# VH-VL binders against Thioredoxin-like protein AAED1, chloroplastic, part 5

Target 1, 196 residues: Thioredoxin-like protein AAED1, chloroplastic, of Arabidopsis thaliana (Mouse-ear cress) (q9zuu2)
Amino acid sequence: AITGASSGAGIGKGTADSLDTVKVLDLRGNEIPISDLWKDRKAVVAFARHFGCVLCRKRAAYLAEKKDVMDASGVALVLIGPGSIDQANTFVEQTKFKGEVYADPNHASYEALEFVSGVSVTFTPKAAMKILESYMEGYRQDWKLSFMKDTVERGGWQQGGILVAGPGKDNISYIRKDKEAGDDPPVEEILKACCA

## First folded at step 9 (VH-VL; from i2_8 with heavy chain K59S I102Y T107D)

Design j2
Fold by ESMFold2, look of step 11:
Structure j2 (fold): chain C 196 residues (1-196), chain A 124 residues (1-124), chain B 106 residues (1-106)
Amino acid sequence: as target 1 above (196 residues)
Amino acid sequence: QVQLVQSGAEVKKPGSSVKVSCKASGYTFTSYYMHWVRQAPGQGLEWMGYINPYSGGTSYNEKFKGRVTITADESTSTAYMELSSLRSEDTAVYYCARDITYFGVVDDYYMDVWGQGTLVTVSS
Amino acid sequence: EIVLTQSPATLSLSPGERATLSCRASQSVSYMHWYQQKPGQAPRPLIYDASNRATGIPARFSGSGSGTDFTLTISSLEPEDFAVYYCQQYSSYPLTFGQGTKVEIK
């Protein structure tokens, strides 16, 4: 278990470098360097497609179900979404998400991490099936958030991912980029990365 | 250019353990997950587990019930698989395989480069 | 645990013929991969995520399918294609492989 900084060439260092200038907003509107989210503790960071997304709400709920395991391991649960702090606050109110929530209205973290975007990876038969499964499980799309100007201006086809990082700004130990909407990893994979 | 070179064949007695090495070259060792997969003579492939060489985090197939331990040494770019309490049914070729999962670009989740295999024979 | 069942177990064909290999999953699978293994060699990747060819794989290999049913097609068999083919899922731990389909010369 060593950091990329000690090797001088690891992917954790390269990824950490791409995030050096990236800031996100807390729910009060304060700018926070993204690496501060895992500077002093390990964190599981979920990057949502957008705050109204049913598939992202399902992922957030599944991660939150494991919060006691994460807490026992000293690991923070963090969600970042592309949008405004108003959209982030609405997400928290609607979902009762127990982790920390941050907004990235400029999509800077998504661009730095090179998360996938595009209509062809958003509207797939697999994504449609995952949406149906999510509705059968009781999750719902927030259509108001989904049609807000910020969401529509990006076309609504931004994909997300999962990052496990910290302690230490350069210590990125796991990153997974969703290849299409609804592309969830097994939860056990995330728990092994954070809490093994 | 990318290469995984495994340690040589071993003959073991039941109840003992074996540690197979897998030396990586031609790429950044800590950037990719490493899997271990075995194949009994004349049979199919069986996943044993993986390691994240950057963090040391592992995932194991519960079939092996804690008999398998996967480790990695960044300084030598070498992954190890140790299987304890060997049984005759553990006679197999053991492969290491690199997951295409790259920590900066984590796509596709398949095993793109395989080692040559290590035959472990368990006999009395 | 997701069980992958491949059919047929053996497919006896001549060079130039079309091979169609089936892999059925016990439950829906998001990530299905195909590997080729020749005698005395390690497996090599052929198809990832159901339909994408791995690096250096010729166009005669193609994959399709979703949900529980997946196929590998070799449009015109070459002598070097006579081997065992395995499907593998990455949707649930433990990762599992099918039992293999041997493609042999008739």
Scores: ipSAE 0.000, ipTM 0.452, lowest interface PAE 16.3, mean pLDDT 81
Fold by OpenDDE, look of step 11:
Structure j2 (fold): chain C 196 residues (1-196), chain A 124 residues (1-124), chain B 106 residues (1-106)
Amino acid sequence: as target 1 above (196 residues)
Amino acid sequence: QVQLVQSGAEVKKPGSSVKVSCKASGYTFTSYYMHWVRQAPGQGLEWMGYINPYSGGTSYNEKFKGRVTITADESTSTAYMELSSLRSEDTAVYYCARDITYFGVVDDYYMDVWGQGTLVTVSS
Amino acid sequence: EIVLTQSPATLSLSPGERATLSCRASQSVSYMHWYQQKPGQAPRPLIYDASNRATGIPARFSGSGSGTDFTLTISSLEPEDFAVYYCQQYSSYPLTFGQGTKVEIK
């Protein structure tokens, strides 16, 4: 078990403040302050490694399976990826993700939230096994997206996480930072954080 | 009825500034982005920037190199476009155009309502 | 920025004829819109997302295309259809328009 992943509740104003200047792009390219995503509502925000990542897609899928529960609780499901708008749109087209999708091509939110980045945290034996399992389950990585400039420049080593926030810009009630690729929390943990 | 009403024509000297207003009515002002687009005489359309009246967020065409400032007043449902350091090449009809704000979802969003346009003439 | 090139620059046709307008993007775009502009008027939306007619737009107007190539078709020109048509990409900022195609009466 990966024990190095950071998780917490009530990250506090400091983290929120770091996000104040962060903008993400919706699928139309509109700039949106990231904190507006949970300003007036509660949201589960999944941060993907990149839009082509098979493990990210699997995560998106298991979260989407619980969207009805989230909807019933008035909680928005949001996915943010570090790619371009086109990559985001490709992601939606390929996965048919039913939540909201945003692009953060500058990785501003990832930096603000201090998500892990590194080769060693991406290619682990555990991650490899999870990748294989994902493929066996029918998920696929988009290699084209994986080899795009922005992804390559970051080495594809950016890790993501899960945030539960709102209502209120400063109301971050849950954060889990991925230690390595495929470091998914049980969905029940997310539901407890957002919808209990 | 949804309507955008812009301020009247302006005649300006080079180096001066102009501020054009766009008053919105018939809809929730903060639910829509407001774009500004200009058109030189006999020429095509050029996007200048937008404002999100809800968040106050703006984006500009870098071509204007910081000469353009877009603002919004929610209390009056009015958007403004100010262009500074005016040049003769800035002579154009300036339009405001509404575009719906929707978070992270693909929908049928486009500039669906336009103001009537404001002619700004820059001449010595 | 994404450059949109419209062709032809001018299209001279008679009422009742079919008009075909092209818009080519310098790179793939996710969303393409078409606007109609008549002399002395503001542009109005015609087609959104490549193929959807805006509110109030007659069935004789249709749009198609994806990626870099888009087409606006007027199946049978009416007198009121003689105008300038602009394509506009909404894939990325800065938003950009084509240079326009003038449909004029022959």
Scores: ipSAE 0.023, ipTM 0.575, lowest interface PAE 6.5, mean pLDDT 88

## First folded at step 15 (VH-VL)

Design q3
Fold by ESMFold2, look of step 17:
Structure q3 (fold): chain C 196 residues (1-196), chain A 123 residues (1-123), chain B 106 residues (1-106)
Amino acid sequence: as target 1 above (196 residues)
Amino acid sequence: QVQLVQSGAEVKKPGSSVKVSCKASGYTFTSYYMHWVRQAPGQGLEWMGYINPYSGGTKYNEKFKGRVTITADESTSTAYMELSSLRSEDTAVYYCARDITIFGVVTYYMDVWGQGTLVTVSS
Amino acid sequence: EIVLTQSPATLSLSPGERATLSCRASQSVSYMHWYQQKPGQAPRPLIYDASNRATGIPARFSGSGSGTDFTLTISSLEPEDFAVYYCQQYKSYPLTFGQGTKVEIK
C-alpha cells in the first residue's frame, strides 16, 4: 500500500515491485534501471513536477543545502524530472544542482509510484502563496522549460514526491507523495529518514 | 471582456485549403494557449491541436498533423488554423478555444470558445 | 488514444427531474472535464477535474468519479439545462471528448 509518508517495514516492497521495470535516463541518454540509483547505497530521490517549476527548483536548492550531511552519512542526493535529457541538462546548468539528475520522459516512475496529477491540486491558495514566497526569495520559474513540448505534452499538473531508498533495490524506507504543488516536508523529516 | 471572434463561413472544393482566423480580445493573448476543435454536422467534438502564442510551439492531433498548421500573430492577437488537402469529411464547424493557462503551463481546460466557423467542402 | 464512451446517448426527461450522465474511459484517467453545448452555440465549460464547477455554474450541477468511470449529475433539471453534454480527458494526447449525451425534454 503506497502512502504519502511511509516508514513501515515491508510496505516498501510493494512500491519496489511496481518499479521493477522502470528505467530513467542519465544526462548522456543512457537507460538506467531506477532501482540502480539506490541498489548499492542509500539515496534521497526527489521527483520534480517538471524541470522548469519554481517550486521544484526551491526544493532542489533546500535539499542541496544538506548534501554535505547526506554525503557524510553515505547518502546520495538524486533528482528525477519528467522530461527530456535536454531539459535535465538545462536544469543543471541553471540551478547548479550538486546532486545526480535523471530524466523520466515517459513518466514511468511517476505512474508506478502513483504520484498525484490534476488541476485542482496544482492551483490551491497554499501553492499560490508558496510560489509568491519563492519569488520573494529569488527563485524563478523557467518559462522556456515550462513551455517546452515535453513538459506541455505530459501536462503541468503532475505532482512529485520524495523517496528514500537503499541500500538494496527492495529497501524503500520513506515515500512522500506531494498532495498539491509546493507540498514540501520539513527537511528534518527527510534527514531523519536518510541520515539519522 | 474576454472574447474570441472567428472569421466567417467558407465553402471549399476538395483538394483546396482553408485558413480560419480567431481574434482574441480582453486578455493578454500570449499568456494563454489556444486550442482548435472541430465538430462535424450532428457529431461530437474533435481536438485538432493547440499553439502557445508566446513561443509559437504547437501540438497536433496525429490524425491532422500532415494537413493542419496552427499559427499565431501577437501583433494582431489572432490565431490561425489552416487545413490543407480538404475532403468532404472535413466539413465541420471549427472552434478556437482558450486554454486556462497558469504561469505558462497548459491546463487542457477550455474556458472561452469562439463562435465557430462553418467550413463546407463540396464539389 | 483514450476513447470516452458516454451513456446514455439521449436522456429524455422533464423539468424538475434528476439527470445522471455517465462517461467511461478506455484507460484509467485521474480526472475529467465536462462541457455543455446548446444548439447553435459553442460549448461552454461546466465541470473541471471531475467535480469542480466552472465560474457561474449553478450548484445543481455536480460531478464525481475516478479511474474509468465518471458521472455528471443535474439534481433538478431546469429548462435551460436541455443541451448536449461532453466529457473530455487530458491524461494523454490527443485530447479526446466523449460522443455526447443529449438531454432533451420529454
Scores: ipSAE 0.006, ipTM 0.524, lowest interface PAE 9.7, mean pLDDT 83
Fold by OpenDDE, look of step 17:
Structure q3 (fold): chain C 196 residues (1-196), chain A 123 residues (1-123), chain B 106 residues (1-106)
Amino acid sequence: as target 1 above (196 residues)
Amino acid sequence: QVQLVQSGAEVKKPGSSVKVSCKASGYTFTSYYMHWVRQAPGQGLEWMGYINPYSGGTKYNEKFKGRVTITADESTSTAYMELSSLRSEDTAVYYCARDITIFGVVTYYMDVWGQGTLVTVSS
Amino acid sequence: EIVLTQSPATLSLSPGERATLSCRASQSVSYMHWYQQKPGQAPRPLIYDASNRATGIPARFSGSGSGTDFTLTISSLEPEDFAVYYCQQYKSYPLTFGQGTKVEIK
């Protein structure tokens, strides 16, 4: 079933409570409560569809371009992807992403945040165009990562989003759930949420 | 130069408390977590806990069952470790050690150590 | 807690010889840190994340391993390398160290 997407500031208490039980893995394989990522600091958290996704990589790139602004504001840039630690490490190696990267092989955060999933939201005309644009800009899909077990088990249809949270576990000030692949908000919207 | 300088040796009676200080210099004190590790004479290393000097958040080794308290003073860039209800088994060299914290996240890689503080507990 | 067992307890070697130190974890860990401690000194970082040399550490030091088995290797011992070496895990709390391996001069 395909779920709807929403954008706005804040999340419901139920969602926040759900996140309290969610663990993600750092690149070393340590379990980290996801809420600890913004417990003592503000964080911009990008949720990738998967670590091989070209549109996710583009998103990571345009966020990384503003990392200096985030750093100046004491805001952490974080990327979470559904997949293994190895996939996460491969992502970092390939993209040289300078933010923090975490793996969520169980998709627990994606479920908690109720990100949408479905074929129809992955393959849209708009998404297709964005994919082409991404390729023209030099970004590439990693098909090996795309076909790994974690991605395949979800059909590759998992969507992501962007969260701005902290300081404080329950201080979620911005959430945008992607309606479809490549549904990126303007970076200015993110900066306004995190760093204004 | 990054440096951690600890307070001097202590001699304590059983049942008393000791508070060891660790003054940091050469870096932003609140940007790095601070660990405390002790070493009994001729023995290995034992992790006691850490503090986030920015938030005051702490994590302790449960082995100490609430006897250890780690604090930090930003104004003086000094971390403290207090151990109460001292026993003879608490005789050890106590070290503070900086965690190379990345974006406020503990890495558990202790890259800079204090010189150590000998605490002797004897009747 | 995760127990780290280092072996051997003592390694007696001569300068120029190869030293191989083992650290075994009671359960699987992602990576391991290694520290060197000389007599009368505080520990210093040696290897981080199983295989990365800390700043200023000579190339003769190397680390390897995964899962439960990790190894520190000194390709050719120098006089200044005679010390105690500790492994440390950070997979779970509490952080724990191995009991140490003493590398002593034969």
Scores: ipSAE 0.000, ipTM 0.536, lowest interface PAE 12.5, mean pLDDT 89

## First folded at step 17 (VH-VL)

Design r2 (from q3 with heavy chain V105E)
Fold by ESMFold2, look of step 18:
Parts: C-alpha cells; structure tokens; sequence
Structure r2 (fold): chain C 196 residues (1-196), chain A 123 residues (1-123), chain B 106 residues (1-106)
C-alpha cells in the first residue's frame, strides 16, 4: 500500500512490478537487485540526474541532514546515480554523503520508473536559480564528471526522483518523479512518507 | 553571430575517403556538442553521430560500421567528419549542426546548421 | 531503431489554410523535435520537445503530442511556410528523423 503519496497507490503497484528485474551496482561492483535495497527495511531512495550534477549534490546534502531522523525510524538513506562505480566513488569522496550509494550504468531503474526527460525540463528559470543558490551555499558542479564519456553517452536530459519503499519488495509507499531539474519536494514530505 | 562554415563540395572515387570540415565562430566551441547529419539527393535526413569537443567523446550511428570518424580541434574551433570506403550511396549533402547544450549536457536539438557540403562519389 | 512515420507525405494547400502534420513513432518516445527545410537550404529548428517553439519561430507554429503520436500545426500558412518538415526522436540511438512531409502550394 502506498502511504504519504499524492493518490499514487496505482503507481506504486505497477512501479514495483517494473523494477522486478532491475539491478544496480554497489561501490565494490557487486550486482544488487534494486528491490533488495528495501526488501528487509524501509528506504528513502534518491535518483540523481548524474553524479556530477550540482543540484543532485544539494539534494543529497539536504536528505543527509535528516539522516539521524531516518536512522531513528530504521529507515535507510540511499542514492542511485546513472553512472559507473568509478563515478559513484568520486561522488562519495567529493560530497562525503553518509547514505548508501549505488550505480545504475545502464539506467535500467530510470527506464523502469519512467522518469521524465527532455530539454525543456532540464533548463528552467527555477533550475537556474537553484544552481545559483547551490553555488552560494558552496556546492559545485563537477565538470569532469559532467563531461565523462559515460555521462555524455547516456544523454544529458535525464531527470530523477525520490522513492520511499519497504519493508518488502512490493511495498512502495511514495514516489515522486521530478518534473524538471532541481524539482525538490519539501523535506517534510519525505519525512512524512518514511518516518511519521 | 553563431555560425558554422563547412568546406567546399568534393567529388570522390569509390573506395576513397573524404574529410569535411566545419569551422565554428561566435560562441565557445568546446561548450556545445556537434552533430553530423547527411541528406542524399531527394531523400530525408540521416544522423551520423556527434562529438563533445571538450572531451573528444563521440557517438556514432552503427549503420556506418566504423567508416565514420568525427574529431574536433579546439585551437581552430573546427569539427571534422571523415567517411572512408566511399560508395555511390554515400553521395549526399553533409551537414554539421550544433547541439543546444545546456550546462554541459547534450540535448539532441540542433539549433545552428552549417551550409552543407556536397560529396559526390563517382566512378 | 525507432522509425518515425510522417503523414501525409505531401500536403497541397493554399496560403491562409491550416496545415496539420503527423509524426508517429514505432515505440513510445519522451519528446519530439521538428525542423523545417527549404530547397537548397539547411534545415532550421522549429519546435523542440514536442511543443516549445525555437527562438524566432512565429506563433502560428505549434506542436503537440506524446507517446507515439505527435502533431505539428501551422494555423494559417504564409508563403514562406511552403517547405519540407521533419520530426526527430532522441529516445534511443541512433537518432532518427521522419521521412518528411512536403507542404506545397495547391
């Protein structure tokens, strides 16, 4: 049953089925069925646009500010990015993200979740303001990761989202598909879904 | 003014190669992906590939089976497309086209096109 | 490879008439681009991501659609609008174009 999602119960069921065969990589390169990330525990799973994205780094940081609340509720914080394990390790080194990080180099989870893509949703006045705000707060775009062949070959218009799921592979209680770059929900919305 | 100026028309024999140049001006060359698209006489458009001029990273249409090579020279703001083992069906107008690249990310939308280079393959 | 089928192949219309051009994808795509090409010229950008006009494109051009079915509409044809129109997908490689719809004077 989906809880805390805006009338999204039907999306949760179809979404769980779509993920049934999807695998991601941990930082050591082991293949992990994506549903294992929430099979035995609830998890907040953030899907980044790519590992070099300044807006994704800011989202990771604001979710991590609530890590202690999530831990107190037995909820894991997970980030998935559409890149290689080398890019994922670079992200962890540069951001010191205290949640779990996985790579999806084939973007299989993004395809299964049908996350939004397109030029008009990547660049908006809102996204530009968010980028400026992120820079003023000390976050920086990693231009090396942004121009790596893996990032280039996957396409630059991919959006992400946030998923709250578990315990149980079919138990997706919240999903938010970003409509544009920097389309962050209020943190309280995530906390209500995971930890209320 | 953003502009792409291509090299002149060429007549080639079957089995030879051709290298078409595309000189960019009016913008930061390395900040935008460059596509190559061809059009046979009386036919539609066919995508050949692109390059990121900053990294040198490329993507090709598999139809050409390694016969196409796309390169870029930052110092001259020039992209190149080389097509080898030419055949009569390679007779076409070849275009370079700039990608509207946003924050280093390819968008696959081609906003500025070169004037085209006619390559004729004649026995 | 995603095949784009444009219909009709030719539209014969008079200035002032409405033109409706269709592009159907062989599988669902996220968005569609449109280009205009006149004889002896390079294509020019027209519509990006299904419905957004490129810079300098007049309001009589509009795009719509999603999934597999996309439409370009010219609300009132001007003499300069008689050209060939191409749709382009970018869901998967290789990037592909439709075969074109020629809009010509009746």
Amino acid sequence: as target 1 above (196 residues)
Amino acid sequence: QVQLVQSGAEVKKPGSSVKVSCKASGYTFTSYYMHWVRQAPGQGLEWMGYINPYSGGTKYNEKFKGRVTITADESTSTAYMELSSLRSEDTAVYYCARDITIFGEVTYYMDVWGQGTLVTVSS
Amino acid sequence: EIVLTQSPATLSLSPGERATLSCRASQSVSYMHWYQQKPGQAPRPLIYDASNRATGIPARFSGSGSGTDFTLTISSLEPEDFAVYYCQQYKSYPLTFGQGTKVEIK
Scores: ipSAE 0.006, ipTM 0.524, lowest interface PAE 10.1, mean pLDDT 82
Fold by OpenDDE, look of step 18:
Structure r2 (fold): chain C 196 residues (1-196), chain A 123 residues (1-123), chain B 106 residues (1-106)
Amino acid sequence: as target 1 above (196 residues)
Amino acid sequence: QVQLVQSGAEVKKPGSSVKVSCKASGYTFTSYYMHWVRQAPGQGLEWMGYINPYSGGTKYNEKFKGRVTITADESTSTAYMELSSLRSEDTAVYYCARDITIFGEVTYYMDVWGQGTLVTVSS
Amino acid sequence: EIVLTQSPATLSLSPGERATLSCRASQSVSYMHWYQQKPGQAPRPLIYDASNRATGIPARFSGSGSGTDFTLTISSLEPEDFAVYYCQQYKSYPLTFGQGTKVEIK
């Protein structure tokens, strides 16, 4: 699978086609076509490994710190996780994430976007150090969420990424697939993509 | 076998400095944080600070007001703790302790300790 | 800083008896650890994250608690269990330890 950041002409249509039938769940359990999240607005969409993931929570936090900039630009901050609605709600309760949160319990968006999955990409020396740093910074993993059946069945090895899209279903301007756990792009890169 | 071996006992005068070493073996030195904790005679444990040997990043207990310096040498897998402007109250056993991250069950605590180094500050 | 208060200061018991040690935090903590220290030795990890036994720790040791109140329990004391026990928080800096509870033979 291709990992890293991609931008420019042509990535949007192919990616959008892949997501055409993908639906996610809002916190109330309503099915939402994923492309509707950026149909009428621009959105920064963070895909979490799972809702209990400490590195994902750190990512959510540093994105949230830039929410004012996003808001000023009319850009929505969105987080999608592969867990259940309950997991999503727990995530919001625990992290107080101010962006929009959606659940993808079927991993449909992750499959469509071809995010990387594997033990070797989750447990790298670099990832280990990032985990340590995250803990030193006060972030914590929720183990209860981490050990839920649906997460365990996937091994917890699913990686995420960041998408910048809209307005327009086919207008995907930025996609970064995580190479490994904690593979966060500089926030400036995201801001350039969404808000420049 | 994971092991931390510290330098020998020190006797110092007030106002002087002491540098204690902690040599690590049996694991990748740069993959774990190293803490320093001291214990005055008959007293409890006091956290002094830690270092990330990979980045060189440090965190200190502000109680020491800049008197403590923690360093690491990757080439020798050795961590150091230097305490300056020594006082009688600094008389203690000083421990290095490795921090642990358990993949799959990520936790953060001090899993391996050095044998301790007694530092005596006396006139 | 987060102050950890352990009680009792000293616990005098006989082998085979149950030991219950308390650690109270001045504010809510998510992660509490316990260490054992024998005379003339360095501390060793006992319990991490309130309730998980460290590697090699016998089943007679257990931890519980949340928020501000944490407990270490030794179900049946063995001779080698007479030591000082410390709780430690990793919620905020500086990292802090309790003052310790000495479990001594009656």
Scores: ipSAE 0.020, ipTM 0.609, lowest interface PAE 5.3, mean pLDDT 88

Design r6 (from q3 with heavy chain F103W V105E V106I)
Fold by ESMFold2, look of step 17:
Structure r6 (fold): chain C 196 residues (1-196), chain A 123 residues (1-123), chain B 106 residues (1-106)
Amino acid sequence: as target 1 above (196 residues)
Amino acid sequence: QVQLVQSGAEVKKPGSSVKVSCKASGYTFTSYYMHWVRQAPGQGLEWMGYINPYSGGTKYNEKFKGRVTITADESTSTAYMELSSLRSEDTAVYYCARDITIWGEITYYMDVWGQGTLVTVSS
Amino acid sequence: EIVLTQSPATLSLSPGERATLSCRASQSVSYMHWYQQKPGQAPRPLIYDASNRATGIPARFSGSGSGTDFTLTISSLEPEDFAVYYCQQYKSYPLTFGQGTKVEIK
């Protein structure tokens, strides 16, 4: 796997081809081809491990601190998470993330980008029942704790990364696959890829 | 009562295609992934793929890539599996099976199964 | 592709006896599911994630194991437990099942 960053002309052609059939959901449930997210503008796309992940929320926050720089460069800030639109909306409500948020409940983008070696999901029906019980009781923060347990039990099976792409569906200029949970690149590396 | 009811048995000739339906009832169809699994007579289980009925997103076993198409119709709560270029070794019972999922994450645990559809491929 | 090898292929036992079924993966997996299937019927869920009983499954069924070695145990066989049992992995695509262990009445 690529543990660092890749940049340069033509880097993303094979990656763009793997995404040709991938769809994600906006917060209203509309299906959107993932490449539409950067077809008409450059975008920084963060792929979370899941919407309750504390480390992924920290990454979202540090990217959002640079949203003004991205806006000035015409660059969109996007987060994709592997979950339902209800989970995505909860993430937005809890974090106040200033970028766009999309859901990928079938993990199609993660599979196409090979973020998850072995293509396994660390989510048990028992943990899901406990999250539902907490959600029905009005406890939204319990969601975050439950997903942290699943993340720890996966033992460094990395899921997620950062993509810089566009304008143009085939124009992927930067891709970074996380080598471990919390493996954040220096923000300057991302800004160089998107905004320099 | 949660149920998956599949279409009836079919007899097909080699080289043809078959499309098996799976009608869901008793739950929100678009909230759960649907798998297709087959079983040749006297043999074990073989996973074919799944669909997200909400988005239409699919994943296939590479063995069947290019021959299998899994679709879903939200308005009728029905999933479909089409297998083309049939061969005698495709003779099997074909099952649809619901993945247990709550938050849109796939768990790969199939908690409700259809009754099965026998497809016989014979000259 | 991860191959699951179940042993024994057939286990001939009487009601009241303990059954021990093994499932070995060709490489390390995170978790294992188990299903029960009777002749002419669809499989039914039994154990998920190696050790958790599915809804309505009696306590006589238990699962254990990790890595490459997983075990399903039926502590005291009842007449309704004579069936074929399959293990299933989900670490990598394609999802694969073991070839099955038939538990039959002696």
Scores: ipSAE 0.000, ipTM 0.446, lowest interface PAE 17.1, mean pLDDT 79
Fold by OpenDDE, look of step 18:
Structure r6 (fold): chain C 196 residues (1-196), chain A 123 residues (1-123), chain B 106 residues (1-106)
Amino acid sequence: as target 1 above (196 residues)
Amino acid sequence: QVQLVQSGAEVKKPGSSVKVSCKASGYTFTSYYMHWVRQAPGQGLEWMGYINPYSGGTKYNEKFKGRVTITADESTSTAYMELSSLRSEDTAVYYCARDITIWGEITYYMDVWGQGTLVTVSS
Amino acid sequence: EIVLTQSPATLSLSPGERATLSCRASQSVSYMHWYQQKPGQAPRPLIYDASNRATGIPARFSGSGSGTDFTLTISSLEPEDFAVYYCQQYKSYPLTFGQGTKVEIK
């Protein structure tokens, strides 16, 4: 698996092809081809480990802080999580995330993007420190969401990443796959990819 | 030293119930999930379920169709597994096993095991 | 459920020989755990997440694999290594184990 940021037309095309049949659900339960999220616009797409994850919430927050910059550039902020529609709605309610939120209960996008998964990549010393920092900063994990059946059955060990794509289905300009929980890129790196 | 000590061997009649105990020591009982796994004679391992001793939350292998009940007593640091409507096929060694829980989340990595409890179901 | 098939069922080897054990999943899993069980004893952890040795496990034990195919390797068998080895998946409920590979002395 790619453990860092990748960019380029070749990577974009391959990634786009992998996502060709992938559907996600909006908050109302409508199926949406994931590529439609950036078909007619550029989008920053954050893939969460799960909707209750404290580190994911922190990521969502620091991305949201730059939404004004994204908006100014015509770039959509999107978050996708591997949970149910209800979990997604709960996430929005709890975090007040201002971007678009979609659910991928089948983990189809995560599989297509080959995000890493595992206990050892979720619970690392570095991740532990990041979690502690997150709590110190006021972020909290939602344990109810964390313990929901669909999350638990997946172990909660699925990692996410960040994608910058569009306009155009095949126009993927940036992809970063998290190596471990809390493996957040500098926000400036994302801004450079989406909005420079 | 982290240790799980299980109750002694049981001989049961078909249709009866058995309750196996697993006493934990050497660690904070409520900080780790507890699994139950059984092994029929000469066979492999079969996961039965787990409990979060802190919350009381449980997950079961649906194969047992509601016959299994896992409980925990914090005051005694003891987990229990009760299996009802026993059949001859339930003859097995039953193990409790600690999940190496991290940040309150289950990891499904069973790092410490009890010594096992033989349950024999015979008419 | 995810079915794990281990092969071979029995592996007869002499001390000092290399042992290679296979675990195949009926569907793709992220990682695999391995346990060792000696006769009359409870299982103990051996490898977690496909390739990480559990605490106290000698370096002669190694794990590898991804997707559906995982391997446990014992580089040079010691007398104490003759046991049954189980793989275990945690991708989905129910948790499942392989049927085991018995490593026995030739």
Scores: ipSAE 0.026, ipTM 0.654, lowest interface PAE 3.3, mean pLDDT 90

